# Ledger of designs, part 2: VH-VL binders against b0r0t1r1705to1887

Target 1, 183 residues: b0r0t1r1705to1887
Amino acid sequence: RLRVLADVSGSMYRFNGVDGRLERSMEAVCMVMEALESYEHKFKYDITGHSGDGFDIELVRCDKVPKNNKERLKVLKTMHAHSQFCMSGDYTLEGTEHAIRELAHEEADEHFVIVLSDANLERYGISPDRFARVLTSNPQVNAFAIFIGSLGDQADRLQKTLPAGRSFVAMDTKEIPQILQQI

## First folded at step 10 (VH-VL)

Design n6
Fold by OpenDDE, fold request of step 13:
Structure n6 (fold): chain C 183 residues (1-183), chain A 120 residues (1-120), chain B 107 residues (1-107)
Amino acid sequence: as target 1 above (183 residues)
Amino acid sequence: QVQLVQSGAEVKKPGASVKVSCKASGYTFTDYYMNWVRQAPGQGLEWMGEINPYSGNTNYDEKFQGRVTMTRDTSISTAYMELSRLRSDDTAVYYCAREGDYGNYAMDVWGQGTTVTVSS
Amino acid sequence: DIQMTQSPSFLSASVGDRVTITCRASQSISSYLAWYQQKPEKAPKRLIYKASTRQSGVPSRFSGSGSGTEFTLTISSLQPEDFATYYCQQYWRYPLTFGQGTKLEIK
């Protein structure tokens, strides 16, 4: 059982013109969906988003995963639209905590939570220490963070603050499939 | 009603150990981190550490590392804090305090406190 | 460690007064700040968390504000039951740390 948590907060849209963060996020989600297509026979996955509207925004359901590019595009459009019209706020921690808590109650051989995040956690008012704690809050659930950042140094710093092996840095979204294989 | 009930007052000699209990009720014990905070007479609050009741993982303030042990018994929803090699400056009221979840962090529920007196 | 400094340490006020307590962090803690009220021989009670979110059941006269390094707790109209010691606490980084406290006494 796998859950991917994506940032679809208003800031993603608001600052997309500046640094392309929403586009990177959408691209990352797309890479994840594409990468997971070949493994659907092995595990069930869903994708949820967090924003000022909440921490359990449905993007992809386990029973209805995208099967083609058109369906994947629909997911991305949903992300974009949500980010554009949602209330202000970031629920990275809450979303991660919720994902871990919910998955822990589901029957599966293994449980995984993957958080797609910008490397600028601190700028968004997200405590690295708290994030680290949340990621390791339940040994039954393997939670990881993939940082998609424009600046490698920021991502590297965050990686050092997180438990070893629990974070990955993707300078390019094209690296995400390989990262997923490592998880 | 959510509440934390701590064990009674303790009087110890220097060098001894003290173990304070904190029984939780009214909520799922394993869903919330438990903190321990102490307060010396006439002084402020001092964070000692926390425990994840689900996993048993702990995080201590460096000041207490090597002397403090936080544990829990999930079967009776009870957290424990043991402080060893007691000295006079360990005299304080010790509190267990639950930390909230889902962004509601910080300590939202407190025990009544346990007075620990260390004297020769 | 992040040092939390409250001001003033002691404050005398009268019923009905507007009271403001300040808490400063040695580094930015974003909004990871809580305020507690403690009465003599009682356990602390959380009043505010996330810098400005009021705990359920806490009177509206209590409010928190600030972000980064500067925070304030305000009591708009002091009531007799509000005379106590107040503490700020950061939970941005470990170890968690408290301010030294502000004792609010009757003038």
Scores: ipSAE 0.912, ipTM 0.956, lowest interface PAE 0.5, mean pLDDT 95
Fold by OpenDDE, look of step 11:
Structure n6 (fold): chain C 183 residues (1-183), chain A 120 residues (1-120), chain B 107 residues (1-107)
Amino acid sequence: as target 1 above (183 residues)
Amino acid sequence: QVQLVQSGAEVKKPGASVKVSCKASGYTFTDYYMNWVRQAPGQGLEWMGEINPYSGNTNYDEKFQGRVTMTRDTSISTAYMELSRLRSDDTAVYYCAREGDYGNYAMDVWGQGTTVTVSS
Amino acid sequence: DIQMTQSPSFLSASVGDRVTITCRASQSISSYLAWYQQKPEKAPKRLIYKASTRQSGVPSRFSGSGSGTEFTLTISSLQPEDFATYYCQQYWRYPLTFGQGTKLEIK
């Protein structure tokens, strides 16, 4: 059982023109969907977003995963639209915590939560220590963070704070499939 | 009603150990981190550490590393804090305090406190 | 460790007064700041968390503000039951740390 948590907050849209964070996030989500293609028989996955509207925003349902590029594009459009019109706020911690809690109640051989982040957690008022704690809050759920891009050494600094092996940096979204394979 | 009930007052000699219990009720014990905070007479609050009741993982203040042991018994929704090699400056009221979840962090529910007196 | 410094340590006020207590963090803690009220021989009670969110059941006369390194707890109109010791606490970094406390006494 796998859940991917994506940031679809207003800041993603608002600052997309500055650093392309929303585009990178959408690319990352697309890479995840593509990477997981043809593995639906082996594991169940969903994609959830967080924003000022909440921490459980449905993007991809486990019973209805994208089957083609058109359906994947629809997911990305949903992400874009949501980030454009959602309320202000960031629920990275809440979303991660919720994902872990929800998955922990589901029967599976293994449980995974992947948090896609742009490594700007501190700028959004997200404590790295708290994030680390949340990621390790349930030993039954393997929670990881993938930092998509980095301004300066932000991602590196975060990795030093996070538990070893629980964070990955993807400077290129095309690295995400390889990272997923490592998890 | 959510509440934390702690064990009774303790009187110990220097060098001894004390184990304080904190029984939780009214909520799912394993869903919330449990903190331990002490307060010496006439002094402020001092965080000692926390435990994840689900995993048993702990984070201690370095000041207490090697002397403090936080544990839990999930079957009876009880957290324990043991402090060893007691000295006079360990005399304090010890509190267990639940930390909230989903952004409602910090210590939202407190036990009534346990007075630990260390004297020769 | 993040040091939390409260000011003042002691404050005398009268019923009906507007009271402000300040808490300074040695480094930015974003909004990871809580305020507690403690009455004599009682356990602390959380009043504010996330710098400005009131605990359920806390009177509206209590308010928290600030972010980064400077925070304030304000009591708009002091009531008799508000005379107590107040503590700020950061939960941005481990170890968690408290301010030294502010004792609010009746003038």
Scores: ipSAE 0.892, ipTM 0.947, lowest interface PAE 0.6, mean pLDDT 94
Fold by ESMFold2, look of step 11:
Structure n6 (fold): chain C 183 residues (1-183), chain A 120 residues (1-120), chain B 107 residues (1-107)
Amino acid sequence: as target 1 above (183 residues)
Amino acid sequence: QVQLVQSGAEVKKPGASVKVSCKASGYTFTDYYMNWVRQAPGQGLEWMGEINPYSGNTNYDEKFQGRVTMTRDTSISTAYMELSRLRSDDTAVYYCAREGDYGNYAMDVWGQGTTVTVSS
Amino acid sequence: DIQMTQSPSFLSASVGDRVTITCRASQSISSYLAWYQQKPEKAPKRLIYKASTRQSGVPSRFSGSGSGTEFTLTISSLQPEDFATYYCQQYWRYPLTFGQGTKLEIK
């Protein structure tokens, strides 16, 4: 059982013209959906968003995963629309913690939580030490971070704080399928 | 209703060990990290470390690494802190303190404190 | 380690006064700051967390503000029960650290 968390906050929309952050997040979500498409019979997955409006924003339900390009585009349009109108605010820690607790109570052989994030957690007001603790808070749930579009030096510093094998860097969103296979 | 009740005062000699207990009630013990904080006479507060009661995982201040052991017994909702090789400057009041969750990680509930006196 | 420095260390004030206690961090802690009140022979009590969020049951005369490296606790109209020692504490990075305390006494 797999839950992927994506940032759909208003800051993603408002700063997209500066650094392309919303476009990268949408590309990452698209790559995740494509990477898992042929594995739907082996994996039950969903994708949820977090923003200033909360941390349980449904993007992909595990019982209604997208099956074609039109359905995947609808997911991306939902991300774009939500980020356009929501308030600024970050719920990464709360959303990750909630996802871990929720999945721990589901019956499955293995439980996975994957957080799509920017490596500069401090800029978003997210304590790297607290994030590392949340990822390892429940041994029944395998929680991972994928840092998208981050510079190697920022990612290296953060990877020293995070447990080994619990964080990955995707400098290009094309790397995400490979990273998911490692997980 | 949320309550942390600690074990009673201890008098120890240098070189001995002390184990302080902290019994939790009124909440789900395994959902919240437990911290240990001490306060020497007339001095401020000093964080010693934390334990995840669900997993048993700990994180200690390096100052105490190698001398402190934090454990728990989930069947009786009780956390423990053991400090070994006691010195006179370990004389202090020792507190257990629960963290909140969901991003609220400051200590929201404190035990009454346990006085540990180390004297020759 | 992140050093937390409170100012002043000692404050004398009268009932009804407005007082402000400052806490400075040696590096940015975002808003990961809590304020505690401790009366003699008692355990600390959390007043404020996340720099500005008041704990349930804490009187509205207590307020917190700040982010980054500089934070304040304000008591808008002192009451007799407010005379205590106040501590700030960062929970941004391990090890968790407290300020040295501010003792608030009756003038």
Scores: ipSAE 0.494, ipTM 0.800, lowest interface PAE 2.6, mean pLDDT 82
Fold by ESMFold2, fold request of step 13:
Structure n6 (fold): chain C 183 residues (1-183), chain A 120 residues (1-120), chain B 107 residues (1-107)
Amino acid sequence: as target 1 above (183 residues)
Amino acid sequence: QVQLVQSGAEVKKPGASVKVSCKASGYTFTDYYMNWVRQAPGQGLEWMGEINPYSGNTNYDEKFQGRVTMTRDTSISTAYMELSRLRSDDTAVYYCAREGDYGNYAMDVWGQGTTVTVSS
Amino acid sequence: DIQMTQSPSFLSASVGDRVTITCRASQSISSYLAWYQQKPEKAPKRLIYKASTRQSGVPSRFSGSGSGTEFTLTISSLQPEDFATYYCQQYWRYPLTFGQGTKLEIK
């Protein structure tokens, strides 16, 4: 059982013209949907978003996963529209904690939570120490972070701070399918 | 309704150990991190460490590493802090304090405190 | 380690006064700051968390503000029960650290 968390906050929209962060997040979500296509019999997955409006924004339901490019585009358009109009705020920590607790109670052989994030945690007001603690808070839930488009010493420092094997850096969103296979 | 009740005052000699208990009620014990904070007479507050009651995992302030052990018994919703090789400057009131839920990591509920006096 | 410095350390005031206590962090802690009230021989009580969010049941005369490295706790129109010691505390980075405290006494 697999839940992927994506940032759809207003800052993702507002700074997209500067660093492409929303585009990268949407590309990452697209890569996840494509990598898991045709594996629905093997993987039960969903994708939720977090923003100033909350931390359980449905993007992909596990009973209605997209099966074609039209349906996947609809998901991406929902991400874009939400980030454009949502309230200010970030729920990364709360959303990750909620996902871990919720999945721990579901019936499955293994439980996975993957957080798609930008390595600028401190600029979002997200404590790296708190995030590291959240990822390891429940031994029954395998929680991971994928940092998208992170460059320089920020990504290196975060990967050293976070638990070994629980964080990955995708310099390009095209690396995400390979990273998912490692998980 | 949420309540943390600590064990009674202790008088110890230097070199001994003390184990303070903190019994939780009114909430799901394993859902919230527990912290331990001490306060020497006439002085401020000092964080000692934390424990995840679900997993038993701990994180200690470096000053206490090697002398402090934090544990819990989930069957009776009780957290414990043990401090060994006591010195006179360990004389303090020791508090347990629960963190808040989801992203609220500041300590929202405190025990009444346990006075530990270390003297010869 | 992040050092937290409160100002003033001691304050004498009268019932009805407006009081402001300042807390400075040695580096940015975003809004990961809490304020606690402690009366003599009692455990601390949380007043404010996330720099400005009032704990449920705390009177509206208590307010918090600030982010980054500079934070304030304001008490409008002091009441007799407000005379206590106040602590700020950061929870951004381990180890968690407290300010040295501000003792608010009756003038």
Scores: ipSAE 0.542, ipTM 0.819, lowest interface PAE 2.0, mean pLDDT 82

Design n6
Fold by ESMFold2, look of step 16:
Structure n6 (fold): chain C 183 residues (1-183), chain A 120 residues (1-120), chain B 107 residues (1-107)
Amino acid sequence: as target 1 above (183 residues)
Amino acid sequence: QVQLVQSGAEVKKPGASVKVSCKASGYTFTDYYMNWVRQAPGQGLEWMGEINPYSGNTNYDEKFQGRVTMTRDTSISTAYMELSRLRSDDTAVYYCAREGDYGNYAMDVWGQGTTVTVSS
Amino acid sequence: DIQMTQSPSFLSASVGDRVTITCRASQSISSYLAWYQQKPEKAPKRLIYKASTRQSGVPSRFSGSGSGTEFTLTISSLQPEDFATYYCQQYWRYPLTFGQGTKLEIK
């Protein structure tokens, strides 16, 4: 069982013109949906967004995953529109902790939470040590972070507190399938 | 009402061990990290470590590593701190303190303190 | 380890005064700073967290400010019940560390 958390905050929209972060995050979500489409018998997944509006923003339901490019485009347009109009704020830690708690109660062989982030933890006031603590808070749930973009410094700090393979930097979205395979 | 109630005062000899309890009430015990902080007479506050009551995972200040053990019993919502090989400079008031909810990760509720006196 | 240094260590003031206590971190802690009040023979009480967010139930005369390495706690109109020892504490990195304390005495 797999939950992917995507950052749809206003900062993703605001700074997209600078470094393309929202576009990369949308592309990463698209790569996840496409990569898992042929593996539906192995993975039951959903995708939840977090922003200033909250941390339980439904993007993809696990019982109604997108089956074609038209449906996947709708998910991406929802991400884009939400980031444009959401309230300011960040719920990365809250959303991660909530996802871990919810998945721990679901019946499955393995539980995975993957957090897609723009790696600006310090700007959000998020301590790398506290994020690592949240990611490792429940041993029944395997939680990972994928940092999208050129800001890999936060991942290096996180790796000091986690076993190998708990955080990744994806500089190119084509790396996403390989990273998913590693977890 | 959230409350942390600690065990009573202890008098110990050097070389002994002490185990302080901290019983939680008014909230879901396993949802919040528990910290232990001590204060020597007339001195400031010193963080000793923390425990995740859900998993039992701990993180200790290096100066206490090897002498401190933090545990919990989730069935009675109680955290424990044991300090071994006591020295006279371990004389202090020992507090348990609950870490706040995610988003305000600082100690928001404190126990009343447990005085531990180490003397020959 | 991140060292937290408070200034001053002792402060004498009168009821009604505006007082400011400074806390300096040896490296940036972003806004991961809390302020505690401790009265004699009592456990500490959290006043401020995240540098500037006042704990529910704390009087509005208490305020916090700062980010990075420099932080302040301000009491805008000192009341008799505010005479206590105040501690800052960073929760950015392990180990968690406190300032040495500021004892606020009645003049």
Scores: ipSAE 0.015, ipTM 0.629, lowest interface PAE 8.3, mean pLDDT 79
Fold by OpenDDE, look of step 10:
Structure n6 (fold): chain C 183 residues (1-183), chain A 120 residues (1-120), chain B 107 residues (1-107)
Amino acid sequence: as target 1 above (183 residues)
Amino acid sequence: QVQLVQSGAEVKKPGASVKVSCKASGYTFTDYYMNWVRQAPGQGLEWMGEINPYSGNTNYDEKFQGRVTMTRDTSISTAYMELSRLRSDDTAVYYCAREGDYGNYAMDVWGQGTTVTVSS
Amino acid sequence: DIQMTQSPSFLSASVGDRVTITCRASQSISSYLAWYQQKPEKAPKRLIYKASTRQSGVPSRFSGSGSGTEFTLTISSLQPEDFATYYCQQYWRYPLTFGQGTKLEIK
């Protein structure tokens, strides 16, 4: 059982013109969907978003995963639209905590939570220490973070704070499939 | 009702160990972190560490590293804090305090405190 | 460690007064700040968390504001039961740290 958590907060849209963070997030989600397509018979996955509106925003349901590019595009459009009109706020920690807690109650041989996040956690008021704590909060759930960022120094700092092996940096979204293979 | 009930006052000699218990009720014990905070007489609050009751993972202040051990018994919803090699400056009221979840962090529920006196 | 400095350490005020307590962090802690009230021989009580969110059951006269390094607890109209010691606390980084406290006494 796998849950992917994506940031669809208002800040993603608001500052997309500055650094393309929403576009990167959307690309990341797309890469994840594409990468997981070949494994749908092996495991069940869903994609949930978080924003100021909440931390349980349905993007992809486990019983209805995208099957083609058109359906994937629809997911991305949903992300974009949500980010544009949602309330302000970031629920990365809450969303991650919720994902871990919910997934832990589902029957599966293995449980995985993958958080797609901007490398600039601190800018969003997200404590790296708290994030690290959440990621390791349940030994039954393998939680990982994939940081998508343009600044290498931010990513390095995060990796130092986060538990070894629980965080990955994707400077390019094209690296995400490979990262997923490592998980 | 959510509450934390701590064990009674302790009097110890220097070099001894003390183990304080904190029994939780009214909520799912394993869903919240448990913090330990102490307060010396007439002084402020000092964070000692925390434990995840579910996993047993702990984080301690370096000041207490090597002397403090935080544990839990999930079967009875009880957290324990053991402090060894006691010295006079360890005399304080020790509190257990629950930390919230889902962004509701910091310590929202406190035990009544346990007075630990270290004297020769 | 992140140092939390409260000001003032002591404050005398009268019932009905507006009271302001300041807490300064040695580095940015975003909004990871809580305020506690402690009365003599009692456990601390959380008043505010996330810098400005009031704990359920806490009177509306208590408010928190600030972000980054500067934070303020305000009591709009002091009541007799409000005379106590107040502490700020950061939970942005380990170890968690408290301010030295502000003792609010009756004038």
Scores: ipSAE 0.885, ipTM 0.944, lowest interface PAE 0.6, mean pLDDT 94
Fold by ESMFold2, fold request of step 13:
Structure n6 (fold): chain C 183 residues (1-183), chain A 120 residues (1-120), chain B 107 residues (1-107)
Amino acid sequence: as target 1 above (183 residues)
Amino acid sequence: QVQLVQSGAEVKKPGASVKVSCKASGYTFTDYYMNWVRQAPGQGLEWMGEINPYSGNTNYDEKFQGRVTMTRDTSISTAYMELSRLRSDDTAVYYCAREGDYGNYAMDVWGQGTTVTVSS
Amino acid sequence: DIQMTQSPSFLSASVGDRVTITCRASQSISSYLAWYQQKPEKAPKRLIYKASTRQSGVPSRFSGSGSGTEFTLTISSLQPEDFATYYCQQYWRYPLTFGQGTKLEIK
């Protein structure tokens, strides 16, 4: 059982012209949907978003996963529209905690939570120590972070701060499928 | 509704150990981290460490590493803090304190405190 | 470790006064700051978390502000029950650390 968390905050929209972060997040979500399409009978997955509006923003339901490019485009349009109009704020820690608790009680052989984020945690007011604690908070749930894009020395420092094997850096969104295979 | 009730006062000799209990009620014990904080007479507050009651994992302030052990018994919703090789400067009131809901990591509910006196 | 320094350490004021207590962190803690009130022989009570969010049940005369390294607790109109010791506390990075306290007494 797999839940992917995507950042659809207003900062993703506002700074997209500076570093392309919203486009990369949308590409990452698309790559996740495509990578998991052939495994849908083996993996029960959903994708939820987090923003200033909250952390339960439904992007992909596990009972209605997209099957074609038209359906995947609809998901991406939802991400774009939400990021454009949402309230300011970040719910990364809360959303990850909620996902871990919710999945821990579902019946499955394995439970996975994957957080798609950029590595500028401290600028967003996200404590690396608190994030590290959240990722390891429930041994029944395998929680990981995938940091999207070039983050320079910050990405390297975050990987050293976070628990071993619980963080990955995708310098290019095309790396997402391979990273998912490692998980 | 939410309540933390600690064990009674203790008097110990230097070199001994003390184990303070903290019984929780009114909430799901395993959903919230538990912290231990002490306060020497006339002094401020000092964080000692935390425990995840679900997993039993702990994180201690380096000052107490090697002398403190935090545990819990989920069947009776009780957290424990044991401090060994006691010294006279360990005389303090020891508090358990629960963290709040998601993203609210500050301590929102405190026990009444347990006075530990270390003297010959 | 992140050092938390409160100012002043001691404050004498009259009922009805507006008082401020400041707290400085040795490095940025974003808004990961809480304020506690402690009366003699009692456990601390949380007043403010996330720098400015008042805990439910705390009177509106208490307010918090600040981010980064500088924070302020303000009591807009001091009441007799507000004479206590106040602590700030950061929870941004381990180990968690408290300010040294500000004792607020009746003038």
Scores: ipSAE 0.559, ipTM 0.823, lowest interface PAE 1.8, mean pLDDT 83
Fold by ESMFold2, look of step 14:
Structure n6 (fold): chain C 183 residues (1-183), chain A 120 residues (1-120), chain B 107 residues (1-107)
Amino acid sequence: as target 1 above (183 residues)
Amino acid sequence: QVQLVQSGAEVKKPGASVKVSCKASGYTFTDYYMNWVRQAPGQGLEWMGEINPYSGNTNYDEKFQGRVTMTRDTSISTAYMELSRLRSDDTAVYYCAREGDYGNYAMDVWGQGTTVTVSS
Amino acid sequence: DIQMTQSPSFLSASVGDRVTITCRASQSISSYLAWYQQKPEKAPKRLIYKASTRQSGVPSRFSGSGSGTEFTLTISSLQPEDFATYYCQQYWRYPLTFGQGTKLEIK
């Protein structure tokens, strides 16, 4: 059982013109949906968002995963629309913790949480130390971070803070399928 | 109601060890990190470390690394802190403190404190 | 380690006064700051977390503000039960660290 978390906060929309963060996040979500299409028989997955409005915003339900490009586009439009109207507020830590607790109680052989994030955690007001702790907070749940568009020195700090094998860097969203295979 | 009840006062000689207990009630013990904080007489608060009661994983301040051991027994909802090779300047009140969850990771509930006196 | 420095260390005030205590971090801690109240011979009590969020059950006369490196605890109308020592604490990076405390006394 697999849950993917994406940031759909208002800051993703408001700063997208500056650094393309919303577009990269939407591309990453698209790559995740495409990569998991061939594994639907092996994985029950969903994709949830977090924002200033909350941390359990449904983007993809596990019982209604998108099967074609039109359905995937609808998911991306939902991400865009939510970020456009939502207040700024980062819930990465809260959303990850919630996902881990929720999945720990579900009946499954293995539980996975994957967090899609920008490597610049400090600019988002996210404590790297707290994030690392959240990822390893429940040994029953395998929690991972995929950092999109990592910055140089920030990548080095993240590797030292985060547990080995629990974080991955995708300089290009095309790397997402390969990273998912490693997980 | 959420409570943390600590073991009673201890008097120790230098070089000995002390093990303080902290029994939790009124909440799911394994859902919240437990911290240990000490306060020397007339002094401020000093963080010693934390434990995840679910996994047993710990994180200590480097000042105590090698002398402190934090453990727990989930069957009786009790956390423990053991400090070895005691010195006179380890005389303090030792508190357990539960951390909040969902981003509010500061200590929200404190035990009553355990006075440890180290003297020859 | 992130050093937390409070000012003032002592503050003398009368019932009804507005008091302000400041806390400075040696590096940015975003909003990962808590305020605690401690009365003599008692355990600390959390008042504020995430810089400005009041703990449930804490009177509305207590408020927190700030972000980054400078933070403020304000008591808008001091009451007799507010005379205590106040500590700030960062939880942005390990090790967790406290300010040295501010003792608030009755004038």
Scores: ipSAE 0.467, ipTM 0.787, lowest interface PAE 2.8, mean pLDDT 82

